# VH-VL binders against q8rwq4r167to367, part 8

Target 1, 201 residues: q8rwq4r167to367
Amino acid sequence: LALEDIDGSPSFLEKALQFIEKYGTKIEGILRQSADVEEVERRVQEYEQGKTEFTFDEDPHVVGDCIKHVLRELPSSPVSASCCTALLEAYRIESKEARISSLRSAIAETFPEPNRRLLQRILKMMHTISSHSHENRMNPNAVAACMAPLLLRPLLAGECDLEDDFDGGEDNSAQLLAAANAANNAQAIITVLLEDYGSIF

## First folded at step 20 (VH-VL)

Design z1
Fold by ESMFold2 at other seeds, look of step 22:
Parts: C-alpha cells; sequence; structure tokens
Structure z1 (fold): chain C 201 residues (1-201), chain A 123 residues (1-123), chain B 108 residues (1-108)
C-alpha cells in the first residue's frame, strides 16, 4: 500500500514519483542535490493537511527529497534483510549474464509481491532519470549512490553480510571496513538493477 | 566551498614522530570520512588509512599499522595524522583527502585534497 | 590487496592525438569502483573519472573511462596542451585502497 491510499488512489509517494518522472528528467543533479529539510517537512505537512497534489511550479529538488523522506520513514525497508542477502549472493556471481539471471531469479523467488512492486516502482523512476543523464548528469551509478541506502537499509546496517561470525562488534577497525564494503555492495546491486532493468523486471 | 588546509612542512630526524594537521571547512565535518595518502619524491600515491570523525573510528593500511595514528577534534574540524619511528623512506608529501557527503553512504574516491605537507626525514 | 598495474609507463604523443591509458587489476573490481586522477608537478591529484566511466564535475567530455572487472581504460579523445600530466587509477572496491603506478603523458 505504499503506492496507494486505502481507497486505491495514488499515495503521496506515488504522486511524487510521477512528478519526478514528468518534471525531473531535465533537472541537473536531481535526486542528488538536497533541499532544505524544513521545506521538505513543510511540504509533507501540507499533504497531511489536504494539499494532496503536486503542482507544476513546485521545486523538483524538494519533491525528490519528499520521496527520500517517505522511504526513510517507512516502518520497514523496501527490501528486507533476507531479500538483501539474496541480492548480494546473486550479485557476487562474476559472469554478467549469470549475474543478471540470478538477480532476476532472486527477485522472482524471494521477494513478497508488495516489496517487489515497491522496489520495481522506485527503480522505474530512477531508470527514467538515468536515461536522461546527458541533461541531468545523473547516470545509473549516480542515481544508485543517492538511493541505495534508502532501498537496501538492512545491507547498510550490517544485517545481511554472508559471514556474520566475522563482524567486528567492538573492533573499531573492522566496523569501518564492513561499512565501506556494505556501501559499495548496495550501490553496485542497485546500479546493475538500473542498467539491466528491462531484463530483470 | 570545501577546503582542506594542512599544516606546514616538517623536517625530522630518524626515530622521531611527526603530527600533521588537516583543517576542514565548507561542509559538515562529521558527515565525511577523511583519508590520508602520501607520495614519496618522484613516486606514486600510497593510501595510509581513514578516520570517521563522527566517532573517531579508524582503519589503517597494514604497512602503517602500529606507526600511524589518526585523530580528530570536532570542535576545530581538524584531523591529525601522526607517524612515529620515522625513517628516511617516510620522506614524502602527505595529503588529507575526502569526497562529498552522501547520506548513509560514503564514496571512497577523492575529489577534495589538502595542499599537501612535505615531511623530510634526514640524518 | 588489489594491485593496479598501469601501462604504458610513459606515453609520448602530440596535441590532437588520442591517448589510451590502461589500468589492470589483480582481482575483479566489482561495479567498476575505479577512479582516475590527473596530477601536474607540485599539485595535488585532480579527480577525472569515478565509477570507471563517470566524469567528475568540470571535466571536459574528451576524457572518458571504460572497462569492468580487471581491465580499465582512460581515453583522451584529442589531447590538449593542458592534458600532459601523470595519470593514476585508484580502486575503491576493497580495502586497502590502492593506486596504480601512473602513466606519464608527455609531449612527443
Amino acid sequence: as target 1 above (201 residues)
Amino acid sequence: QVQLVQSGAEVKKPGASVKVSCKASGYTFTENWMHWVRQAPGQGLEWMGVIDPSGGLTYYAQKFKGRVTLTRDTSTSTVYMELSSLRSEDTAVYYCAKDWDLEDYFPQYFDYWGQGTTVTVSS
Amino acid sequence: EIVLTQSPGTLSLSPGERATLSCRASQSVDSSYLAWYQQKPGQAPRLLIYYASDRAEGIPDRFSGSGSGTDFTLTISRLEPEDFAVYYCQQYGNWPLTFGGGTKVEIK
């Protein structure tokens, strides 16, 4: 239901995604350039108070940050810890064709349908933005860097690495290494999903 | 406007220690990791380690582990690199370097560099 | 540790020519976590390319990067006088972070 209100109409998130797909494709740095936090919070409050539609004159950077705000505040990650683990296992396959096939299979076999729909919907917006990279300067790598932390939260939190018995716990050096690896993996997974969107979904 | 300003050149004898500072400005100091890279005369670049200034966590390249210490002072937005037990091979230009903050994600390529600090170790 | 081997060590070319610089990794660098830097004498390195193929802000489109896995290439389509410098690749797919030994691009 993240994309629909109870009555079946588009949610705030869905409307913001549509706005970015329509008005964000030509905006330099869209999804990367932040807006003022208080402006974003105000816009969310305006929705709750009855301003349920985005108008053409709204700042796309504010709307982009509304999308990030909603994703950040979801009670559970768009991709669960077990689903992140499945994606990471599929991603580690070195052959490009086998990797893409395994990612497609992992999504088809392990994702609950609502989570798959949400991920696919957000990736569709991201794919649309990245297809206009010559004007907005946001290619798949850049878009993935901005969005992967919001989509793959358990991976960034260290909740789905493949060798849990080597977590650093109180070892400060191991914590930074684990964080760096998780960040790289999260971005890499999302980048592949964007670059091969049509083959995977 | 991001700036990394390092302390001045140092001349040291073998066995001494050196402490180089890197003062950051133009961004929120605790949102980015700070790396240190050195370059011996006429040679390439060598990564030494990294500090997360928000909590002071560090990671050191194995070659320098036990001799390098990275610390920070969040009140002055400054990172310090201390290298002990100096030897002539430690003669180099030492750089601090960072990349832009991305919320919950830290890219590890270096878009912003300090001006470099020359450390000369001579008998 | 991932070793980056750059070739050639020196590339002597004239302005207007195409330069092709190679960086080979000892292990796969997943998702092309590879950057390229330009360094002129007495200066800190300057970022040119990140994610193997993405130009940094302000970098002219004559610079392009390509490659994946273990083989990466920096191409300068038409050399300009300011492009004669030393170029380094750097991987950030695994720690320790490592740099290639450099390729000096010099005027023939």
Scores: ipSAE 0.452, ipTM 0.765, lowest interface PAE 2.5, mean pLDDT 87
Fold by ESMFold2 at other seeds, look of step 20:
Structure z1 (fold): chain C 201 residues (1-201), chain A 123 residues (1-123), chain B 108 residues (1-108)
Amino acid sequence: as target 1 above (201 residues)
Amino acid sequence: QVQLVQSGAEVKKPGASVKVSCKASGYTFTENWMHWVRQAPGQGLEWMGVIDPSGGLTYYAQKFKGRVTLTRDTSTSTVYMELSSLRSEDTAVYYCAKDWDLEDYFPQYFDYWGQGTTVTVSS
Amino acid sequence: EIVLTQSPGTLSLSPGERATLSCRASQSVDSSYLAWYQQKPGQAPRLLIYYASDRAEGIPDRFSGSGSGTDFTLTISRLEPEDFAVYYCQQYGNWPLTFGGGTKVEIK
């Protein structure tokens, strides 16, 4: 649904993904550099009012932020809380080969097909960008850092608890440590999915 | 442009406390975590802790055993670092530093630093 | 706590020479959560490299970072006069955040 409008034609998101795949590969800092929020909002409004195609002369940074805007505004995360938990459990496996295999299995067994399709589609765009890092300076880690917060929202929100036991009572310093760990884990998970895209999907 | 402006140098006696301010400008104060790092004369860098200015949550390196307190004032976009029970080995330059501004993802390397505040502890 | 050991402690070189600075971690720093900073006397540190190999904005191409796991390297391909400074590595894969002890690059 996120990739198609009601009539089956490509959605705004799909068109923006295609634009970035075609015109974003040589743009330094693509997906990292922010565009003006007002420009992004104007472009989204223009689409809603009938300007349904991106043209080659549009600013790729604005289009990149349109992608982020759409992902942020989805009613639920592209990866649900249960799916984030499955990815985190698989990622914690020590061996690299077993980790990749477990990530593949988690995606195949836990994700509803629409969510798998959406994640795979976004990762395809990210993979294309990171494959041109010599020109755009966006290696897999950098692309993952920019996109993981939008893809794995439940993980960053702390909704993917794997803790066996609570100690009883809350510790305010533990909240920041947990947030930092969640951010690192989210980036690391997306980096592995991106670097091993062909093996996982 | 992003700026972190710290309060001026301090000379303290052992056992006293010091409170260093760090005023932020050029970005939305509550959207970035603020870290504190110190450097003793002729020595390397040492991380002290971090504050999330939006809610005031903190985390401190164990070495400071509750001697350090980080607070903020969102109305003035200012973070404060207080270090109590000062000793001569606390003589150092104290820096505030901010992380990269990526929405609600805060990578923990520091792209902007304050100018540093020299604290000298001498009897 | 992850201990970062930088070597050498001091590197005495001439302008135009290649500098190679090492940072070794006491345990793996997965996903290359490593940054490098430059610090000149009397100044705050300046971010050079993050994610082990990505140059920060405005950093010249002569600076490059590499490595993964426990072994990381900062390379300055051709030293300029302004590059004589102290360099620190920092890990951010685990708290507490830790820095290496520094490598001073000084003029021969």
Scores: ipSAE 0.447, ipTM 0.767, lowest interface PAE 2.7, mean pLDDT 87
Fold by ESMFold2, look of step 20:
Structure z1 (fold): chain C 201 residues (1-201), chain A 123 residues (1-123), chain B 108 residues (1-108)
Amino acid sequence: as target 1 above (201 residues)
Amino acid sequence: QVQLVQSGAEVKKPGASVKVSCKASGYTFTENWMHWVRQAPGQGLEWMGVIDPSGGLTYYAQKFKGRVTLTRDTSTSTVYMELSSLRSEDTAVYYCAKDWDLEDYFPQYFDYWGQGTTVTVSS
Amino acid sequence: EIVLTQSPGTLSLSPGERATLSCRASQSVDSSYLAWYQQKPGQAPRLLIYYASDRAEGIPDRFSGSGSGTDFTLTISRLEPEDFAVYYCQQYGNWPLTFGGGTKVEIK
């Protein structure tokens, strides 16, 4: 449903993803540069009022923030806590070949199909943007940094950390260290999924 | 326009303490962590620790743990760094530095720095 | 703790020349969590590069970063008079955050 309205037509999110794939590839800082919050809110309201298509003359930064807005407001994370745990476990495998294979298996075999489809669709847009990094300055690391907090919310919230990684520090000071580690892990996982997109999907 | 404005230079005796302020403006103070980095004369940069101004949580590098205290005052958008039991090797320029916004999720590199505060410890 | 070793310590060059600065990590820096800063006398450091190769906003394209794992490079393709300064690398893949010892780029 995230990608389709009840009648099977493309949702707001799907239309915004298509717009960014078509018009965002040459835009410096796309997905990184924030648009005005009030403009993004107005554009969302305009969609609800009947402006259901993005036109070629719209600001790609506004459309990119519409994507983020929708993902932020989803009732549940695109990737659940148990799926985040599976990705984190697979990512920590030292061998690159085994890591990619384990990531592929986690996504193909443990994700509910709606979640897998949503993740794959968003990653497709991100992969397209990062493939034009010489024009837009958004390589896989940069795109992953901007989007990972929206895709792997349970990991950033500490809901799927492995216990052996968390048991190291002081009570209050350990929270900042854990947050920094979770953020780095989230970005790193999404970066690998982008860099090896064809092998994983 | 983002600015970090630090308090003025200090001259202290060994064994004393110093408290340096860093006033932030041009962004939402509680959305970014604030780090402290020092630089001894002619030397490189040394990370001291970090504070999350939203809740006041702190983390200190082991070398400074027990001597450094970071606090904040949300009403004035100001972070304070206090260093106690000063020694001559604490003579340095002390910087506050802002990490990147939460939208680029705590990348822990510093896009804005205060102007620096010189602390001289001499007998 | 990840130790960053910068070389050379001093690089004496003329305006218009190409500068190549090295930063070597004692352990692999995951996901290229490496930044470069420029510092002029009496000033705070200024962010140039993050993620090993991404230029910060407003940084001219004569500055480029490269490398991964343990070996990272900052290149200034054609030195301008304003580029003579000290340059530091910083890793943020692991706490404590650490900086390299610096490379001073000075006028020959």
Scores: ipSAE 0.462, ipTM 0.772, lowest interface PAE 2.5, mean pLDDT 88
Fold by ESMFold2, look of step 22:
Structure z1 (fold): chain C 201 residues (1-201), chain A 123 residues (1-123), chain B 108 residues (1-108)
Amino acid sequence: as target 1 above (201 residues)
Amino acid sequence: QVQLVQSGAEVKKPGASVKVSCKASGYTFTENWMHWVRQAPGQGLEWMGVIDPSGGLTYYAQKFKGRVTLTRDTSTSTVYMELSSLRSEDTAVYYCAKDWDLEDYFPQYFDYWGQGTTVTVSS
Amino acid sequence: EIVLTQSPGTLSLSPGERATLSCRASQSVDSSYLAWYQQKPGQAPRLLIYYASDRAEGIPDRFSGSGSGTDFTLTISRLEPEDFAVYYCQQYGNWPLTFGGGTKVEIK
């Protein structure tokens, strides 16, 4: 239950997402600018020791990195390998209308409900941030670039092969090319999900 | 502060090799790919290839494949570009360039560049 | 390989004027994976724009990028003396990475 503790109350992740939605929208470079690693670690420990609420005076960059820390530490990716493959197949459709329709279908029909809820919740925060880009300089492309590696980990790890992918034929050069393509695809997929959030969710 | 400091100018004869170094500082060396771009006098920019310093994997533009070798030394945070079988048309300024620092995302545009190393190939 | 053709080769303008630089790709550049750089004599290139339209850190808002598919534009809304330089576009949608031939913006 990534968004809820066992007792049904909001988790650390959910509270951090709420904080960023409320206090992060006007912060330049939010989600992009790294916080002090020691401060992030201290804040995570403080939560474990009983400081379960964020206060308005906390540094939004620290809270943003707490979100990334939690996502990085999840035992499995928010989007599984098979779900990443479904998103990639839908994304490669060249017609914009068909692509959006296929992305919507993939999410609604292929994702297990917990994963769909988690992805949608994180994208809601990201969409809120990107809607204030004139204040924070974080448009959909920028927010997607910062967050896609955490959301689509199997795609970046090369666990989502395309039908015309040539992964097994060449070492070294093929690996770097595949990594570059995967990175571009991950960012582009999340960007579309943000730009058309209302149509997809 | 990110810095890429390259080795000094080189003068070489046709048929020789040159090895240019690029020492990185101000970021985690293994988290970003390093690219090499050259610029002949009065000409535009030409991408030569890329190395992932964490594992040493490389990709070379076809024009330079077989003549260029990229290596790295993680203990000194240094990338090396070696170009062999030099010709007069290899006279250029050679740049190392770092791609943007997004963990596990390498967008292949270059936010930091070395100062450039002039390699002159003549008799 | 995606070939980028920049035009004009040279753009002669006065300070305060609007500069419009074109970059055309031989095939569509997916998701606008297109960057712009400024280069002054004796210096390394400086990143201005990425994703076709996003300004890099520290780049003033008089620089803007636009375009998609095969046609991209860099606009300098009001030229300052420090803007007279050579400008390059670069695509990163496909390897090999390629640059345009450059547009020199010079004082008239």
Scores: ipSAE 0.370, ipTM 0.747, lowest interface PAE 3.6, mean pLDDT 88

## First folded at step 22 (VH-VL)

Design b42
Fold by ESMFold2, look of step 23:
Structure b42 (fold): chain C 201 residues (1-201), chain A 123 residues (1-123), chain B 108 residues (1-108)
Amino acid sequence: as target 1 above (201 residues)
Amino acid sequence: QVQLVQSGAEVKKPGASVKVSCKASGYTFTENWMHWVRQAPGQGLEWMGVIDPSGGLTYYAQKFKGRVTLTRDTSTSTVYMELSSLRSEDTAVYYCAKDWDLEDYYPQYFDYWGQGTTVTVSS
Amino acid sequence: EIVLTQSPGTLSLSPGERATLSCRASQSVDSSYLAWYQQKPGQAPRLLIYYASDRAEGIPDRFSGSGSGTDFTLTISRLEPEDFAVYYCQQYGQWPLTFGGGTKVEIK
């Protein structure tokens, strides 16, 4: 599973999440600022060669990009296409209280448990970072914008079953409009899950 | 430091075309979309459209569709806005503006603006 | 298309006073996809607020945004001399992106 090795011990991802929760809270631009690509690649290789623990003196931006790397490389999205569709349907509910209730229900009832646990775990780290936004400049909306493409990959790829209608004829502009809508929806969904974490999980 | 530098002021006659450039620096040019917004004298702001520089895909606000063309040159990191069949009502300051410098999939509000290009249409 | 109506058109106040600017949308702006900008003569707009209530980088605490649905407010708690400018709201919940007509905050 993404958070645990076969023996139940913490995975690389879980260790990186713990590192960011402990050492990333006061780092300006954490999760937004990219680390040097060669450093990230090197650190991933070191993990593959046996260096599986993070030490307190490691660069939090490198560790943050290691988290993103693992999420990108998962064989399936943290949130599947059908689960993305369920989240979108719940999100579209106008009433804020009913929306939160529907998001909670969608996650509790339609997500496979491994996917729900993974999403919940990542959102916990994100919630911790956004709770220190005065120091790190990463408010909930900013953290959500940085992470939503990795969590809701099928939505950003246009793979969700959404009824869309284009204004006018088929042309190149249909792709940009769809991308803009997907980006807004992905960021908004993750923001609500993050801001109402305790009510949803 | 992100910077958007636009070409200089233009004076045109009705029926002509104008092409305004916006040269980007301080970030990876193809990573973010570029928007165009105009402002007539003493008036508010009006969104004209957007281009994705990576592939050249565009979307135009309906009011300008058919008269505006957005293009880009990735070798010079420059976006061009061309407005044809100019009328006196097109007299305005034209701005390029970009999305927030984050992941491609976040909402469109603009923290980076060009200095503006004044286009005057008179005869 | 979402039409944004700002009021008042002009707000005449003295330094130190509280300014309250309204932006009303013709339909609900999902997830508070609303930004506020300040513009001074001869300059491009400057982002103040996004997501209705989040301050942009470097924006002082005297600027605050609030509201949801169709009603949004920008508040300047104590006007400074540099705050006399025109303010625009902008929605980004759907295309076309639209701006309000502006509220000019001027010295009384």
Scores: ipSAE 0.428, ipTM 0.757, lowest interface PAE 2.9, mean pLDDT 87
Fold by ESMFold2 at other seeds, look of step 22:
Structure b42 (fold): chain C 201 residues (1-201), chain A 123 residues (1-123), chain B 108 residues (1-108)
Amino acid sequence: as target 1 above (201 residues)
Amino acid sequence: QVQLVQSGAEVKKPGASVKVSCKASGYTFTENWMHWVRQAPGQGLEWMGVIDPSGGLTYYAQKFKGRVTLTRDTSTSTVYMELSSLRSEDTAVYYCAKDWDLEDYYPQYFDYWGQGTTVTVSS
Amino acid sequence: EIVLTQSPGTLSLSPGERATLSCRASQSVDSSYLAWYQQKPGQAPRLLIYYASDRAEGIPDRFSGSGSGTDFTLTISRLEPEDFAVYYCQQYGQWPLTFGGGTKVEIK
């Protein structure tokens, strides 16, 4: 339950998402600009030691990196390998309307309920940030670029690519080409989910 | 601040080899790929290939395959581009360039460029 | 391989004028994986635009990109003296990465 603690209260991740939705919309480069790794680690430790609420005066870049830290440390990817495969297959549909419909169906019908809720929740924060791009300079492409590797880790690891993404010849250089294609696909999938958020969710 | 500093200009004879260095600073060297792009006098830009410094994996554009070798030295944060069997049409400015500096993401447009290294191949 | 054709080859304009530069791809560039660069004599290229329309960090809003599929445009709404340079488009939807032939924007 990435969004709830054992007692049903909002988790660290959920509280950080709420903070960014409330205080991050006017912050230039939010989600892209890195904070000090040392400060992020300290803030995570402070939460574990009882500082369970974010206050209005905290640095949004630190809180944004707390979100990324939590996503990296989840015991499994926010989107599983089979779910990444479903998203990739749906994304490859050429017709925009059929593609959006297929993405909606893949999320509704293929994702385990906890994974679907987690993805939707994170995308809601990302959608809110990208809706204020005139102030924060973070449009859907930019937000997707910085978040897609954290959300679609199996796609980047090559665990869910379709057969037509694999070269017929194998050498070390084929791995870089596959990684480049996976990165493009991951960013593109998340961008569509953001741009058509209301239609998909 | 991210910087890419390349080695100095070179003059070579046809059939020789050239090795250009690109020293990186201001970021974690092993977390971003490094690309090489060249530009002949008065002409456009041409992608040559890419290296992942973390493991040394490379990919070369077909035109240069067999003649170009990309290597790196992680202890000095330096990549090297070696081009062999030089001919007059290899006269160009050679650039190292890197993609976006986000961890674990490799967009394939170039935020940062070296200053360029002029290689002149003349008989 | 995707071939990028830029037009015009040279654009002669005065400061304050609007510049419109075209980049046409030989096949569709998926998800608008297209970047624009500015290059001044003796300097490395400078990233202006990525994802066809997104400005890179520090790029003034007089630079704008548009287009999708096979047709892309860079617009400079009011030329400044420092904007006279050569401009290149680049696609990154597939390897090999390719660049357009360039458009030189020069003072009339």
Scores: ipSAE 0.480, ipTM 0.788, lowest interface PAE 2.7, mean pLDDT 88
Fold by ESMFold2 at other seeds, fold request of step 24:
Structure b42 (fold): chain C 201 residues (1-201), chain A 123 residues (1-123), chain B 108 residues (1-108)
Amino acid sequence: as target 1 above (201 residues)
Amino acid sequence: QVQLVQSGAEVKKPGASVKVSCKASGYTFTENWMHWVRQAPGQGLEWMGVIDPSGGLTYYAQKFKGRVTLTRDTSTSTVYMELSSLRSEDTAVYYCAKDWDLEDYYPQYFDYWGQGTTVTVSS
Amino acid sequence: EIVLTQSPGTLSLSPGERATLSCRASQSVDSSYLAWYQQKPGQAPRLLIYYASDRAEGIPDRFSGSGSGTDFTLTISRLEPEDFAVYYCQQYGQWPLTFGGGTKVEIK
C-alpha cells in the first residue's frame, strides 16, 4: 500500500506528493531538475529518524526526487507488464474519442485496484504541475518525459511488445531501436493520460 | 553542469581513418545515450548514430554503416567516434550530443552538444 | 526515412519584425516528435523547441512552435538582434533521426 502506512496514515510518498501539489506549482523545472543524490538520501533518512513532515521551506527539487526515489524502489512497477500492454493497445487507436474511451476502460478493467489507485494518485500530482506550466515551464510532455520511465517500467524493458520482433542482428542494433520506440511510446501514453486526465479518471 | 568536450581538429587524406573523442562530465555517464551528428560546410545536420555507454550497444545510420564505429571508456567517461575510408565529402564538423533525462527515457532531441571537431579530408 | 523540407531558405527581416519558419515532413511525424534548433556561426546548435510546441529551458517566450502531422512552424514574435541565425527542425519519431536543411534568418 504505497500511499498509506500500516496505521492508515499518509506514507512518505503521499506526503511528498502533497508537498509538490502545494509548493511545487510555481517552481521552474519541478520534477525535471535533479537534486543532489546525497541530499535526497539524507532527507529519506531524516524521515525514518522521526522528521515525518515536510515543511514549506524545504527544497521542492529534493522532495520531487524523494518521490522518484520511492517509485524506483517499489518492488513492482506501478503499472505491470499486462497493464502496460493494455495501455499501449488502447493508445494506438487512431480515433481520439475511441482512444480515450479505451484508455479509460483499460485502466478500469485490467488494473488491480491498488495499482490503479497508485497510478491515478501520481498522475493527479503530475496533472496539477502541468496545469501551472506557464509558471513552472513543465508542460504535459515534459512532465511525462520525466515520469514515464518510473511508471511504465515493463514497457521500457521490452516486456510488452504488440508485434513480434525478429532477432537482434549482428551489431545488436535492433535492441537500441526497440528501446527508442518504447521510450517514445511510454512518453506518449503518459502525455495522453495527463492531457485527458479528467475524462480518463 | 553537463559538459561535452571534444578532441581537436584533424586533417586527413582520402582512405585514412579519424577517431574523435568526446569527454562527458556533470552527469552519470552510463545513464544516457550519446549521439553523433555531423555538418558539412554550408550544409545542414546529419545524424550518424548512437551508443549506449552502459553496455556499448550501438546503432548506425545506414549511410555510415560499415565505416563508423562508436566506442566508449567508462573509466574516463569518454565516447569515441571512428570513421574509416574517408572521402572528401566527409569533410565536416562532427558533434557529440545528448539529452538531459537520466532514467531510461531517451528523448532523441539534443539539449547538450560538444563544441564540435573539424575534420578536413584533402589530398 | 523522413525527409524534412524547410522554407524559406533565407528570411531577411529587421529587428522587431515577426519571423515565421516552415518545416514540412515527407510523412507524418508521430506524436509531434519534432524539435527546433538555433545555430550561430562557429557554434553548436541550441535547442529551442521540442514536442513541436514546448520551449526548452531558458528559451524566451518570443519563440513558439506549432503544427502536427507533416506541417510545423517556428515563430519568433519580435526579432531581437541575437535571433539572427540559422534554424533547423529535427524529427525524432523514427530512426534515422533527420534534420531539415535550415532557414537562415538575416538582417534586412
Scores: ipSAE 0.485, ipTM 0.792, lowest interface PAE 2.3, mean pLDDT 88
Fold by ESMFold2, fold request of step 24:
Structure b42 (fold): chain C 201 residues (1-201), chain A 123 residues (1-123), chain B 108 residues (1-108)
Amino acid sequence: as target 1 above (201 residues)
Amino acid sequence: QVQLVQSGAEVKKPGASVKVSCKASGYTFTENWMHWVRQAPGQGLEWMGVIDPSGGLTYYAQKFKGRVTLTRDTSTSTVYMELSSLRSEDTAVYYCAKDWDLEDYYPQYFDYWGQGTTVTVSS
Amino acid sequence: EIVLTQSPGTLSLSPGERATLSCRASQSVDSSYLAWYQQKPGQAPRLLIYYASDRAEGIPDRFSGSGSGTDFTLTISRLEPEDFAVYYCQQYGQWPLTFGGGTKVEIK
């Protein structure tokens, strides 16, 4: 229900996604540039108090941070730990064609339908933004970097059961290396989903 | 607006230690890692290591392991780099650096740099 | 450890000319985790390009990056007076993070 209210109308998240798709495409640094934290908080409070529509003159950076706020506050990750594991396993396939096919299968076969719909909907907005990168300077890599931590939280938290290579080191140094690898993997997975959106979805 | 302000230049003798500070502002200090990079005169850039300010965990490049120590003080939003057993080849400008301001994401290229601290090691 | 080799060491050009800088990695840099920096004397490096081809915020269109695998290129389509500096590539696909030795772009 993340995209719909109980009455079937578009949720705050869905309305914000639509706003960014319509008004964010020409905005340099959209999704990357942070808005004022107090302005974002105020806008969320205004929604909670009944201001349910965005108007054309609202700051796209504020709306973008509203999207991030909603995703961050979801009670569980948009992509579960098992789904993150499936995506990572599929991503590690070296052959590009086999990797894309495996990513498509992982999404179709392991995601609960609500989670698949949510992921696909967010990626659609991200794909729209990255399709205007000459105007907004947000290529798939940059959009993925901004959004992957919010979409693949279990991967960044180290909750996926996959083998990791250790290069050795002091106590706790392996933890930072693992976190750096997880961050790169999360960004890379989302980048592939964006670059091959039409083939995957 | 992210700012990284480093302590002033240092002149040291071989065998001594130096401690350089990097005070951060304009973001949530504990949400981003801090890297250290040095540059010897007329030379390129060399990564030394990284600290996660939230828990103080560190990783050091092998060349500096055993001589470099990164610490932080969350109450002042400051990272410290200490390099011990200084040699003349440690003469360099030392930079703190971080990724762009993203919550809990650590892309490992650096769009924010301190102004640099010159450390000169001479007898 | 991934070694990055930049060439040429020095590139002597006039304003208005095109500059082409090369960065070669000793092994493949996965997902094009490669950045480019500009550095002027007495200043900290400035990020130009990340993910091999994406311009950082505020970087003019005359800077472009390309390449993948082991071979990467920074191109400055028309040199401006402020572009005479040293340029470094950096990989971030694996630790330790490593930089190239630099290419100095200087006035001919």
Scores: ipSAE 0.435, ipTM 0.766, lowest interface PAE 2.8, mean pLDDT 88

